# VH-VL binders against q96il0: the designs that were tried, part 216

Target 1, 167 residues: q96il0
Amino acid sequence: APERGAERRDTAPSGVSRFCPPRKSCHDWIGPPDKYSNLRPVHFYIPENESPLEQKLRKLRQETQEWNQQFWANQNLTFSKEKEEFIHSRLKTKGLGLRTESGQKATLNAEEMADFYKEFLSKNFQKHMYYNRDWYKRNFAITFFMGKVALERIWNKLKQKQKKRSN

## First folded at step 7 (VH-VL)

Design T2e (framework fv_ebronucimab)
Fold by ESMFold2-Fast, scan of step 7:
Structure T2e (fold): chain C 167 residues (1-167), chain A 120 residues (1-120), chain B 111 residues (1-111)
Amino acid sequence: as target 1 above (167 residues)
Amino acid sequence: EVQLVESGGGLVQPGRSLRLSCAASGFTFSSYGMNWVRQAPGKGLEWVSYISSYSGSTSYADSVQGRFTISRDNGKNSLYLQMNSLRAEDTALYFCAKDTEYKRYGFDYWGQGTMVTVSS
Amino acid sequence: QSELTQPRSVSGSPGQSVTISCTGTSSDVGGYKYVSWYQQHPGKAPKLLISDVSNRPSGVPDRFSGSKSGNTASLTISGLQAEDEADYYCSSYTSKSTYVVFGTGTDVTVL
């Protein structure tokens, strides 16, 4: 099947996303992995009768997701960039080009790459420890608000039962 | 380097429960989404469940929704699948599978699987 | 759950090229560039061969290539070798639900 034009290639920053949940979903919808963070984003279901407290919990979860996505997008970009620079530097030291005879990107063996991974993990240890601390704080806050929402739902259920008996 | 080891499978009667575990090593477990994928004897692959990083959002196949619960413990580098109300149709080899690295879609590492047999 | 359609089996001789199709809908293969391919040898776990339609992970021979046109993705194995004899599965993201869908699988036989 011949085509009228060649396969389309993006040459300018665009970032057009087709991440769209099924219409009228009654549950949270999970999208494809983000290209930068490699994390799957969640599109949160919004009930028609969402309380202010439920809204606060949802927004806290959304903000935490955005923070988490940004952290891993930046970390993965840094990893990718430093890995490429490391490979380039080592190949230059060996007097080798960046491409093989077949045109593929030249790579280092597992032993050489182990040096990079060890250095990268060591250099980023404190950054990851701070990330874990902040993630625990955010999870604690989310759990706390989940508890508050649960109590609100129990209270509303009790109020509805009492109202039914009064009528 | 990367290792995923499943355990907890076995023979179980219909209507009963079973809990599967997956022990991960060789990568930063908390940074990746995790999946359970199953394969019935002589059949193809079927995606079962997903969990995001740090025990966040979960998703399930329609066939297991309401019966199975996926969870994780990032401090122990472990993934779990709680299987309730088991049916004969749940008989399969259950694989633990890791989401791919940066800018990729797919499962780059899989465990060897743990066999779950549901029969009377 | 809907599966992506693959041929049941494909065969070829050493050095030949074989192609496996994976057909879905606009809600999965046709709608997104999130198609992966897996190789499974008997008694072993699946191995990722191709991600994002055509991306080869490190260590996968360049004999394996992926492509997509409309609702159909294809895996081509060039210079077929005895060790390529295995089951092959495609997989795609789907927008109909939060599910990942796998293909029906294809058995590749090397004569």
Scores: ipSAE 0.000, ipTM 0.523, lowest interface PAE 14.5, mean pLDDT 80

Design T2f (framework fv_ebronucimab)
Fold by ESMFold2-Fast, scan of step 7:
Structure T2f (fold): chain C 167 residues (1-167), chain A 120 residues (1-120), chain B 111 residues (1-111)
Amino acid sequence: as target 1 above (167 residues)
Amino acid sequence: EVQLVESGGGLVQPGRSLRLSCAASGFTFSSYGMNWVRQAPGKGLEWVSYISSYSGSTSYADSVQGRFTISRDNGKNSLYLQMNSLRAEDTALYFCAKGSEWSRYDFDYWGQGTMVTVSS
Amino acid sequence: QSELTQPRSVSGSPGQSVTISCTGTSSDVGGYKYVSWYQQHPGKAPKLLISDVSNRPSGVPDRFSGSKSGNTASLTISGLQAEDEADYYCSSYTSKSTYVVFGTGTDVTVL
């Protein structure tokens, strides 16, 4: 995608527009829910003086977000596919067509769908268990690096204050 | 049907650059991490590089760090590998490989590979 | 080098069982459950046989099984058949590169 951010500077009397990157705040942004995962992505701000430790934390958070989005996008696709197959199978067993008279997809009642949900959750139990374990491991690592970054920032701030008082 | 088709390989002199492409079809490309894996003639498999689904994370083997750059264009269902400062040791068949449905650490589909020969 | 260690070759007769070992360290095979196995026939791309130590992808025969104990993962092929003659590679997540490392590869011969 080309750069976005062609904008007019308010101080220019000629009214000329410039093509430049969008003006960004010094913070992270949260986007709309992803079509497939239904999770909101975070767009991370990269400071000009990002330390190696801050970069490691940002990369870990980005990777964790993408891992999480991949898992749920795939889980939602599998759920939708198996749900359609289940509905088709049950309608065939009843001798019913796949479409209603209005042309919409035919559905099953809540009682029949409860059987599908129970089977789907049972079938995916181990997968969800591993997901939860990895989720906790990743959040533990993120918390650890957040602590290191916080200590680094406190140390740097204290060093700067001491220098200022010594002048 | 999942398909991965590599292209861009060829004969190249040491110190030169080459760009590989991989065209993906049959799956939601933007939902999966992608990889490059190489195999030197008569040798084993060596993982080269990884890129996450939305390009937020990349990783490289130590042997190519600083020389190769992995990238992707989700709008074109395409994966790329820019190879700079090529060495004789980079001679290999280069495979495009898709991360699996639940993990980025295993590769459930592979392309046919494109041969890169770095010689003379 | 930091590759996972596999035997160079393994042989068996049709109907027999063969086991291929894949030995690493606590930074890869010993520390994580992200071990995969791949089958490669001459001139062809690798095919995923086993993921996450012991999980078989759809379409892979149940005679292929995986396990792990300590720093060693194993692939067992039961009821060995002529079409199993191929190269086999293990792979594992490794904390050293924060991604994957492959094994040295094993040539399986069916006598």
Scores: ipSAE 0.000, ipTM 0.496, lowest interface PAE 14.2, mean pLDDT 80

Design T2g (framework fv_ebronucimab)
Fold by ESMFold2-Fast, scan of step 7:
Structure T2g (fold): chain C 167 residues (1-167), chain A 120 residues (1-120), chain B 111 residues (1-111)
Amino acid sequence: as target 1 above (167 residues)
Amino acid sequence: EVQLVESGGGLVQPGRSLRLSCAASGFTFSSYGMNWVRQAPGKGLEWVSYISSYSGSTSYADSVQGRFTISRDNGKNSLYLQMNSLRAEDTALYFCAKDFDYGRYSFDYWGQGTMVTVSS
Amino acid sequence: QSELTQPRSVSGSPGQSVTISCTGTSSDVGGYKYVSWYQQHPGKAPKLLISDVSNRPSGVPDRFSGSKSGNTASLTISGLQAEDEADYYCSSYTSKSTYVVFGTGTDVTVL
């Protein structure tokens, strides 16, 4: 299934920074904030004897991180680019330069910018609403599988104690 | 009257490039997102690419990511699709399609399409 | 990415009603209210018939109606007429690509 690839279709370069933990790490690693999403990536440690259930939980967490990173990288990029292009378009129609005398970027008044923000929020309202829904759905699924992994570990401990008790 | 007119299609060999154009009229072009949608002979519709009203965001189908580039010129009311590294499976009628409005994910106007044939 | 599933063909007699299904998942049809239907006559561009599950654009007859239940959207054509003979495609927003996916298409025949 190309689910992760499909989520990468939005306009962002790689979407996430390449973070590399020390190669012989035995624990999860937390990296610096990605320059586009401003979120810290987590690189998950893979145990040599990972159970299928533990693998499913890890993959779900990795997929959720990739989805979240890509969403915010694309949202931040889209906002910044559309804001710049809106300002440039309006200044061009007014016959004004793109820079002020002091060399700072020319800006629009609060009234014109309010119109841009209203349009951007309206245009992206459903995207943000469904992002929140999907975010909660993904976290619910992660919590559910964390519970299943915990039960599996309890069961394995009981199995070990039963085996050690047998003479 | 809203009109979208595609051009630039033709016969090309695999690995080569082609640029499609779409001329828009009858609406405020700069206010709407634009799309390319293709249809292989005898097959169904496949969404290819999207560009926002001010070119602030673009999106691509996985099958064309890294090979195709969507762009627009609001001063000329024109949409473009630069197609590089063409493959036989890119053979299709390519439609220019206008967003209905505000992230509705529907296309209220379509052009007649321009045929791209990728063959050796 | 998988396309939305439609029946290959549907047929009816003039004056009858036909219904075309469009089945997806909770990541598209089941999860969002952004289902559209397009009519395509041979050799012509698609025409928007229904947007937002059940909204008819100006100029579309009220004989065409849309609905959705769970992961399945439906287009119903009442009072079937000869000119309704065409291919019909559904589409939906999908969270997988964060844009749209089309259905496999249905050929409607008027007998």
Scores: ipSAE 0.000, ipTM 0.494, lowest interface PAE 15.2, mean pLDDT 81

Design T2h (framework fv_ebronucimab)
Fold by ESMFold2-Fast, scan of step 7:
Structure T2h (fold): chain C 167 residues (1-167), chain A 120 residues (1-120), chain B 111 residues (1-111)
Amino acid sequence: as target 1 above (167 residues)
Amino acid sequence: EVQLVESGGGLVQPGRSLRLSCAASGFTFSSYGMNWVRQAPGKGLEWVSYISSYSGSTSYADSVQGRFTISRDNGKNSLYLQMNSLRAEDTALYFCAKGTEYHRFGMDVWGQGTMVTVSS
Amino acid sequence: QSELTQPRSVSGSPGQSVTISCTGTSSDVGGYKYVSWYQQHPGKAPKLLISDVSNRPSGVPDRFSGSKSGNTASLTISGLQAEDEADYYCSSYTSKSTYVVFGTGTDVTVL
């Protein structure tokens, strides 16, 4: 369901959850956690007089958010899938069914799951290394452009003050 | 096993509409951004449109903005391109392509393409 | 319309090396690390050869390598083989409204 108050959640025709800002909002809006990535998305407000530099920063932030959401959604689903496959394989090897007599899913103890975690981390080591590298690079770039936008806004204010004095 | 299959192309008159579909299999469709890329006969590749994985945010090439609409149905593992106000210069083989794991700007899985011919 | 400039054709003999250039601006190739290369055989879909300037996907031979200097990205094919005869396209992220631009394409002929 939609959140109470000004927040809204839409489901696109594709089945994708979409988040919209409050109807009269002039600020960025933060949505609920995505069901796949477990990260909160940000919907960016677009000013009518957005400069090219401000647009570049906003697009960089949007792209970084999409990249981050995609990475964690994929990692969470891959982890879940491989975990289930591992559990099923080990239960089959033991001659056990996938369900207990109580109807619950059969599980492995922490020592048995240690093999899975070790393999998963080793298998994904390079991938996580590249993720961390790119995450830091992206945040550095965002900070850099935030600085440029701040300088542009200061310069524009100074130009406006000078123009007012000359009038 | 990872596969994309386009359909819906055909011969259509200028000013008319056409809807393309792309069926995905062998990967978690909802986790990836999707692209449409076209190639006119004997010409190079031209990026057409993108739709994000989680938010459904869309982007379009200037040549198609306002005329084409990209959409997806994650429950059906399907991508769509609604093409309105078609022009002769829209004549091309249309590919759907999956964005890479980290971002949309690399495309690692492609369909075979569906041919759209806009002619009288 | 393609934004990035590639040579129309490049040729070489088996065992030689060939290099394909992809020239853009500071708003695309020069400004970002999001350069990809694609191989397309006649009648077939494009295949990703290189992503993020120099990253080779699984299954792509190490004969293919990518680099970037200033506004120009390059794909180098060492030990040229008959199967490498194809069209090659570069692509890049762009800060312009299009967001992704492809190169004009290069026909590689193995003589």
Scores: ipSAE 0.000, ipTM 0.528, lowest interface PAE 12.0, mean pLDDT 81

Design T2i (framework fv_ebronucimab)
Fold by ESMFold2-Fast, scan of step 7:
Structure T2i (fold): chain C 167 residues (1-167), chain A 120 residues (1-120), chain B 111 residues (1-111)
Amino acid sequence: as target 1 above (167 residues)
Amino acid sequence: EVQLVESGGGLVQPGRSLRLSCAASGFTFSSYGMNWVRQAPGKGLEWVSYISSYSGSTSYADSVQGRFTISRDNGKNSLYLQMNSLRAEDTALYFCAKETDFPRYGFDYWGQGTMVTVSS
Amino acid sequence: QSELTQPRSVSGSPGQSVTISCTGTSSDVGGYKYVSWYQQHPGKAPKLLISDVSNRPSGVPDRFSGSKSGNTASLTISGLQAEDEADYYCSSYTSKSTYVVFGTGTDVTVL
């Protein structure tokens, strides 16, 4: 298993890059695409006095990002492996070597590769449906809690204003 | 049925290391944050450590910060606690605990615990 | 170090009501609505009894109720039964470095 770090800010989990947001950042920072998932990670700003609701929202967003990153990293690795196995199998069936007479890596034409793409999509259809379902549910939850956090911030600002006026 | 089973506890001398494991079943392990909570003999509950569902964030009690490391393997439905530089006051029954469904705070399922005794 | 304060013990007879207090500060119980209660029988793991001050998980009898006022949360057990004899712990989210903090625990004796 890949080496994992203890803290998100300093040491990246497997499949997520280490980044430090700009020194003056008071908001979320978006990093470059991950090597394996090809998704851009979001590095979340953590307020000094983060509320439990703000923490829950950030945790949900971080967990959704990690889940999404892991899904696509695994999917891309599976795709690459099965593609290579398919190409090698087809070349063997044709009586061809894995390399051309010029020493280059042998390839299949677009029509032959269409068979692989159809098989891969069919084989992974249910997996992708479950991914879409869970992605949708997670985004609904995130939107709902973004609304709750917004209401909490408005309420706290109003309470602070009322307290200062009462004094 | 949700089950959490801890293992790896035992008698260990001060200053040494021990690794605890928790095997989870009956729920989608990768969807939940996990915690370690300990209880010294005849004493109350003390929260020890937390890890998010995909290990993006961890937290530790001040008493164990720098000595303990929490980790997980979602492919094996397993949670771990690496305990270094053990002290007599780390003697306790160590529980693996699952977080409630988001967004609630609390631990809805607990294991039976594994006993760690730090003594010479 | 910042444990929530609970009475060491409370006692009652079958059918009576008992209340357990859990007192913290504005950085935990007083500042947030994220208080949970756990029941622990001797030799067994804790069981979640109440979450988020007053939310009862499925399977928990309605005679268990939670409330909060200021810096103090309370667990009330109505219609006390022999099987309620156990240790009870409150817990709260904290804005400090720790994720959650537990109470000192209360032993409930059914006489």
Scores: ipSAE 0.000, ipTM 0.507, lowest interface PAE 15.5, mean pLDDT 80

Design T2j (framework fv_ebronucimab)
Fold by ESMFold2-Fast, scan of step 7:
Formats: structure tokens, sequence, C-alpha cells
Structure T2j (fold): chain C 167 residues (1-167), chain A 120 residues (1-120), chain B 111 residues (1-111)
């Protein structure tokens, strides 16, 4: 009989959006950009001997990624919707159709679109300020825990050397 | 197969608290956002709350904001809803629902629900 | 709380086609392509029937189809069968703080 094809796997719980890390990878894996946020998700490798501190760092990084992905997915959806509404509203006000004679979407010039961008940024200013504040806070916390993990690894290496010397 | 089993519902007086639990099995619980959705007797569905895979993000319906707290324990494959300052209008069957895909708010699997009745 | 408008009831005979409408605003159904439909039999949990306006999950018969035009999404059940007798709910992503809004629900009766 012909050689059987590759192993068949059931549909992942993540559905069609799931990315697959390389087989036997011992490292974090970066997936394709998310459809909604346009950010690349990181699939975190979990070592068999993960310390409680390493687990805390990994969970913090995962939580921060999810927070970041959700923020940008919502912002991108809102931006796209409001942009289309603005364009349609302005074209209706001018008495113009939504399509050109060639069948393309009718558009506004750069000066008119500048009004939309200014309004969108102003309306979302506080939201973006809170995002930036939380983004810096989260990255500082991650850096802090990365430092603690590094110290733990140095300490463990030192302890192993001392054990050998005492024996 | 995927299963979600809610518990903790019951009769409770207005102003008091109740804690709901949802036990998940048959999927990698820590990979999905989880939701609570409620249905008042004879009425439609209302989304209540969301929590991301590792609790980095939570969201609440305006009607429950400040009163309800969603949480999860990935080591126990369990989802929770702490309900404080309960009101008569919180009376409903509460469903545990699994997020369909990453960064999505549609629900591919639901539990059978647990009934919460807020009345004297 | 349900924000999207559905007819209270729809009825049909076996083999017939029925259509359920779901009407919202530009902040939900009209603004996004993230409309889902759920089927709920009496005493049971809802089941995801359609996602992303027209996508059928594995195991859902192709006689269930979804579409959207403007502020109205539609679920069409062709070749109606006795087991289709259930309540049907639409839902949509919303740009408001709630993120998800459900429809008022439609009772489908197979005569």
Amino acid sequence: as target 1 above (167 residues)
Amino acid sequence: EVQLVESGGGLVQPGRSLRLSCAASGFTFSSYGMNWVRQAPGKGLEWVSYISSYSGSTSYADSVQGRFTISRDNGKNSLYLQMNSLRAEDTALYFCAKGHEYARWDFDYWGQGTMVTVSS
Amino acid sequence: QSELTQPRSVSGSPGQSVTISCTGTSSDVGGYKYVSWYQQHPGKAPKLLISDVSNRPSGVPDRFSGSKSGNTASLTISGLQAEDEADYYCSSYTSKSTYVVFGTGTDVTVL
C-alpha cells in the first residue's frame, strides 16, 4: 500500500485561527498577524521544569499579549467603521454617490480626511493615553520579572557548583 | 468532547452575594477566553462578562459593572462569577460559554446553565 | 438586555424554507461582519449555528445559511425539518462597551 500521509490531528480548540509551532521546538514561537489586531501572537513554550517564578513571568507576558491584542483589535474595528461612516456621510452631504462612474468606491481628498483623523484622535485621546500608561507599566513589570528569573538561574547555577564542591 | 458544567445557583435575597462556578473539560481551557451569558425566564440572551485566557483582560456588561467579578483558575479548568449587590433583575439562568476563536466574542460551546433567583 | 430586533415567531411545513431577520444599527449589524446565530431547543443550552454572517461550523447542515444587507442579517432554513423547531437568536459584535448584543429571539414552529 502507499505510504500513509502525515499524522491527522483534530481541529484545534483555537479553530481555523490557530497557528502551529514547529515540531519539537524548545523556544517561544511567533505566529502570523492576527486578523483583527494586526499583531503577531507569541506561543509560549512551557519547560517541563518551569519554576514558579518562570511561570509567573510567562503568565504576565501572556496576559500582557492578550490585553494588547484585544485593545488593538477593538481600535482597528472602531477606526474602520467610523472612517466608512464619515466618508458616506460627507459624500451624502455633497450629493455624491457612494461609487464613481468606473464602479470604484467614491473617496474624499486628503484635506477632508484630515478632519476625520483629527476628530478620531481627539475623541480617543484619553483612551490612547491610558493604553500608553498601562503598556509602559506592563513592560516595566515584565522587565522586573525577567531580572528576577535571570537572578534565579544564576543562583541555581551557583548552588550546583557549591554542591559539587561540598561533596 | 467539550463540556461546561455550571453550579452555584440558587435563591438569594436582594443585596446579597452569590458565587457561580463552571467546570470545563475536553479542550485546552487556558487557550480560550471564557464568558458568562444569562437568560431571564421567558426572555432572550444577555452577555454578562468576559475573561481572557490568562486573566489579562476582563470586560463586563454595563448592567453588572462594579457588582460582578469574573475570574478563572486554569490549573483547575474552572471559571467563576462573583455576584455582589444582587438585584431582582439579575434573576436568570447563567450560562458558561467558550470563546470561539482568539480575540472573538462569539461562543462555540455552552454549559446547561445554573439558575439564579433574586427574590425575597 | 437584547438590542437586535427579530420577529417573535416564524412557522413552516416540512420541506419549506423560512427566513428570520435580525435588525440592528450601524454600531453592530450594519457596521461589522461579525454576526452569529444560535439555535436553542427547549430546556437546552444554545448551540452555535452560524458565525461571521454566513460561516457554518462543522456539523451544521448546509440548509442553514446566513446573509447580511445593510443593518439587517438573515438566517434562512431551507428544507425545514421537525428537529429545526427551536428558538433562534442572532448576535453581533458592537463597538459599545458591551462588545456583544443579542437579538430578541425567534420561535420557529414546524407544523
Scores: ipSAE 0.006, ipTM 0.533, lowest interface PAE 10.5, mean pLDDT 81

Design T2k (framework fv_ebronucimab)
Fold by ESMFold2-Fast, scan of step 7:
Structure T2k (fold): chain C 167 residues (1-167), chain A 121 residues (1-121), chain B 111 residues (1-111)
Amino acid sequence: as target 1 above (167 residues)
Amino acid sequence: EVQLVESGGGLVQPGRSLRLSCAASGFTFSSYGMNWVRQAPGKGLEWVSYISSYSGSTSYADSVQGRFTISRDNGKNSLYLQMNSLRAEDTALYFCAKGTEYSGRYGFDYWGQGTMVTVSS
Amino acid sequence: QSELTQPRSVSGSPGQSVTISCTGTSSDVGGYKYVSWYQQHPGKAPKLLISDVSNRPSGVPDRFSGSKSGNTASLTISGLQAEDEADYYCSSYTSKSTYVVFGTGTDVTVL
């Protein structure tokens, strides 16, 4: 198992090691790929002075990330399951066992697997279309809230500037 | 066999709290999004709340938002619904429901028998 | 909560076919292939009959079939039997909440 995370640990006040975001920059950071979805998760930093609008944006981004992770985890698990079923079925049709005499999994050649890939893609075409549509809708919503947060920050800066001039 | 068993329902006064539990067996609980669905006496089905497989995402119907909290314990194969600030209109049979797919967002293939929550007196 | 529209009741005689409609919008039934149908007998939990518009789970008789055209999904029960007398609910994924919305329900009576 790789020891990739060792240098990214830190010590708590009690002297116990804990995992922390890289460089403690108080910003979002990207983790290693998830085992099932193969996507890199984003760990969202939560500032103490987070506005209600900033909280809504963060929660929307977190929910969208988990929705995306769940979609791809489900897709990858379905692919793996159906691939195994297809290989098992074809080997049975040929009168072959599921493992070679060396104990390795028996496999099919590229030409035989092409039938499975074509079938899988055709079967899942509509599901991927809906995924793409929902992904775009979610990104439009995120962009909209990002714009609102940007406007809020501009207004706060303008208010602060106004108060400094008034005082 | 897949089995879902709800518990924790009962008679409760308005403004008080109640915690529902759902014990799951016969499937890999940690792999599936889970839902709570309710049905008022003589009425139709209403979706209440959702939790993803590892508790990263939760969602609530507008009618319960801010009052109910969904949670799960994958080590115990259990789903929970913490119900605060209960209202007469929360009176219903509460079902635990398993998602048809790992995401748990599109439909429900297995349901428990439900636990009755009555908010009165 | 905006529910999907179903007829309040449908009736038929044994051996006949009945169809239940479930009408929504482009944000739910019209926009996605995630429509499910549930059967509920009095005092019992709902049972999944159809998922993904037309997919029958193991153990559901082939006389139950589902379809969809535009914003309307339909459940057809052929060879109607006394045991089919129950309430039927449709549900659909909806982009409005990113979760499920249920239909108003239909009471099926076998005369």
Scores: ipSAE 0.005, ipTM 0.519, lowest interface PAE 11.3, mean pLDDT 81

Design T2l (framework fv_ebronucimab)
Fold by ESMFold2-Fast, scan of step 7:
Structure T2l (fold): chain C 167 residues (1-167), chain A 119 residues (1-119), chain B 111 residues (1-111)
Amino acid sequence: as target 1 above (167 residues)
Amino acid sequence: EVQLVESGGGLVQPGRSLRLSCAASGFTFSSYGMNWVRQAPGKGLEWVSYISSYSGSTSYADSVQGRFTISRDNGKNSLYLQMNSLRAEDTALYFCAKEEYSRYGFDYWGQGTMVTVSS
Amino acid sequence: QSELTQPRSVSGSPGQSVTISCTGTSSDVGGYKYVSWYQQHPGKAPKLLISDVSNRPSGVPDRFSGSKSGNTASLTISGLQAEDEADYYCSSYTSKSTYVVFGTGTDVTVL
């Protein structure tokens, strides 16, 4: 019997974009920039004979990517919201409406926005320091496990070659 | 100083509509994002809806999306929640809450207005 | 939507310290430093105790402190007093809803 076709949507309920690599991918895939974080997600290929160490590395990379995506999504939302609040406050102080006579959003010039950027950077300095610290820790761990995986692969290749020669 | 006073709650039948109001004083209302948060009798807090300070950009919890509409009138220092197609599970005390500038914390809350969806 | 997990209740005697946990995932508590804590006395509106994990608003006693490790945020009440008997809620930004999610709540009893 004819079945209902798939009503596929390539978006999450939260509005975060989702990207699915083509079927039978043998490599990692890089998707389009996420709507909120502006970072490109990587969809990792899982080999059929993935070692426990390779799995640990992949999961660490996936977890780090998720952490990074969430941080920048949050930071971009924070920036956007506070920027709009600042613009609104300054326009109100000047006795101006939130939209021009042409219906466009009213804006402040670069000189007027300098105060906002200074305040935003100062207010978020500690958060960015924590991000940098955590980012370095995560990359150090990833680099360490990448080294272990590389050594495992070299050793396994040498072992395989040796076994074939003894045959 | 800062005060938020909710009103408009009451008994309403399933499928009907109700409009809540929140009167703000003691701060520059137009400069802050505003929220509705609800609490069912004997239950925990649930975020319902957000409206931005500038453009009036809105967000809703999945449970109320398409049924509730948040709005504001900066000239009257007032926040509103239009609730349509009410369900029994919407029964709760509805709080008006001011978002703090430093993000996602709610520094001031009203006393709440009770909405009971029943016959 | 999903809620952050808190113990249903904690209890202590006057002068002791109690700690309330708030456990989420990397999409909320674990991924962000936007954790808030609220105190609610019976029949009253919630009151902000802590914002941004550990920031204490003016007027909140220094007996209240916040911290976070991994996917778990904690509120610690030192020198427990009778007036601290209340419900406590955590909240966090969440990428799932792209806004906030509240915890299940904890009832603090002073024995």
Scores: ipSAE 0.000, ipTM 0.461, lowest interface PAE 17.2, mean pLDDT 80

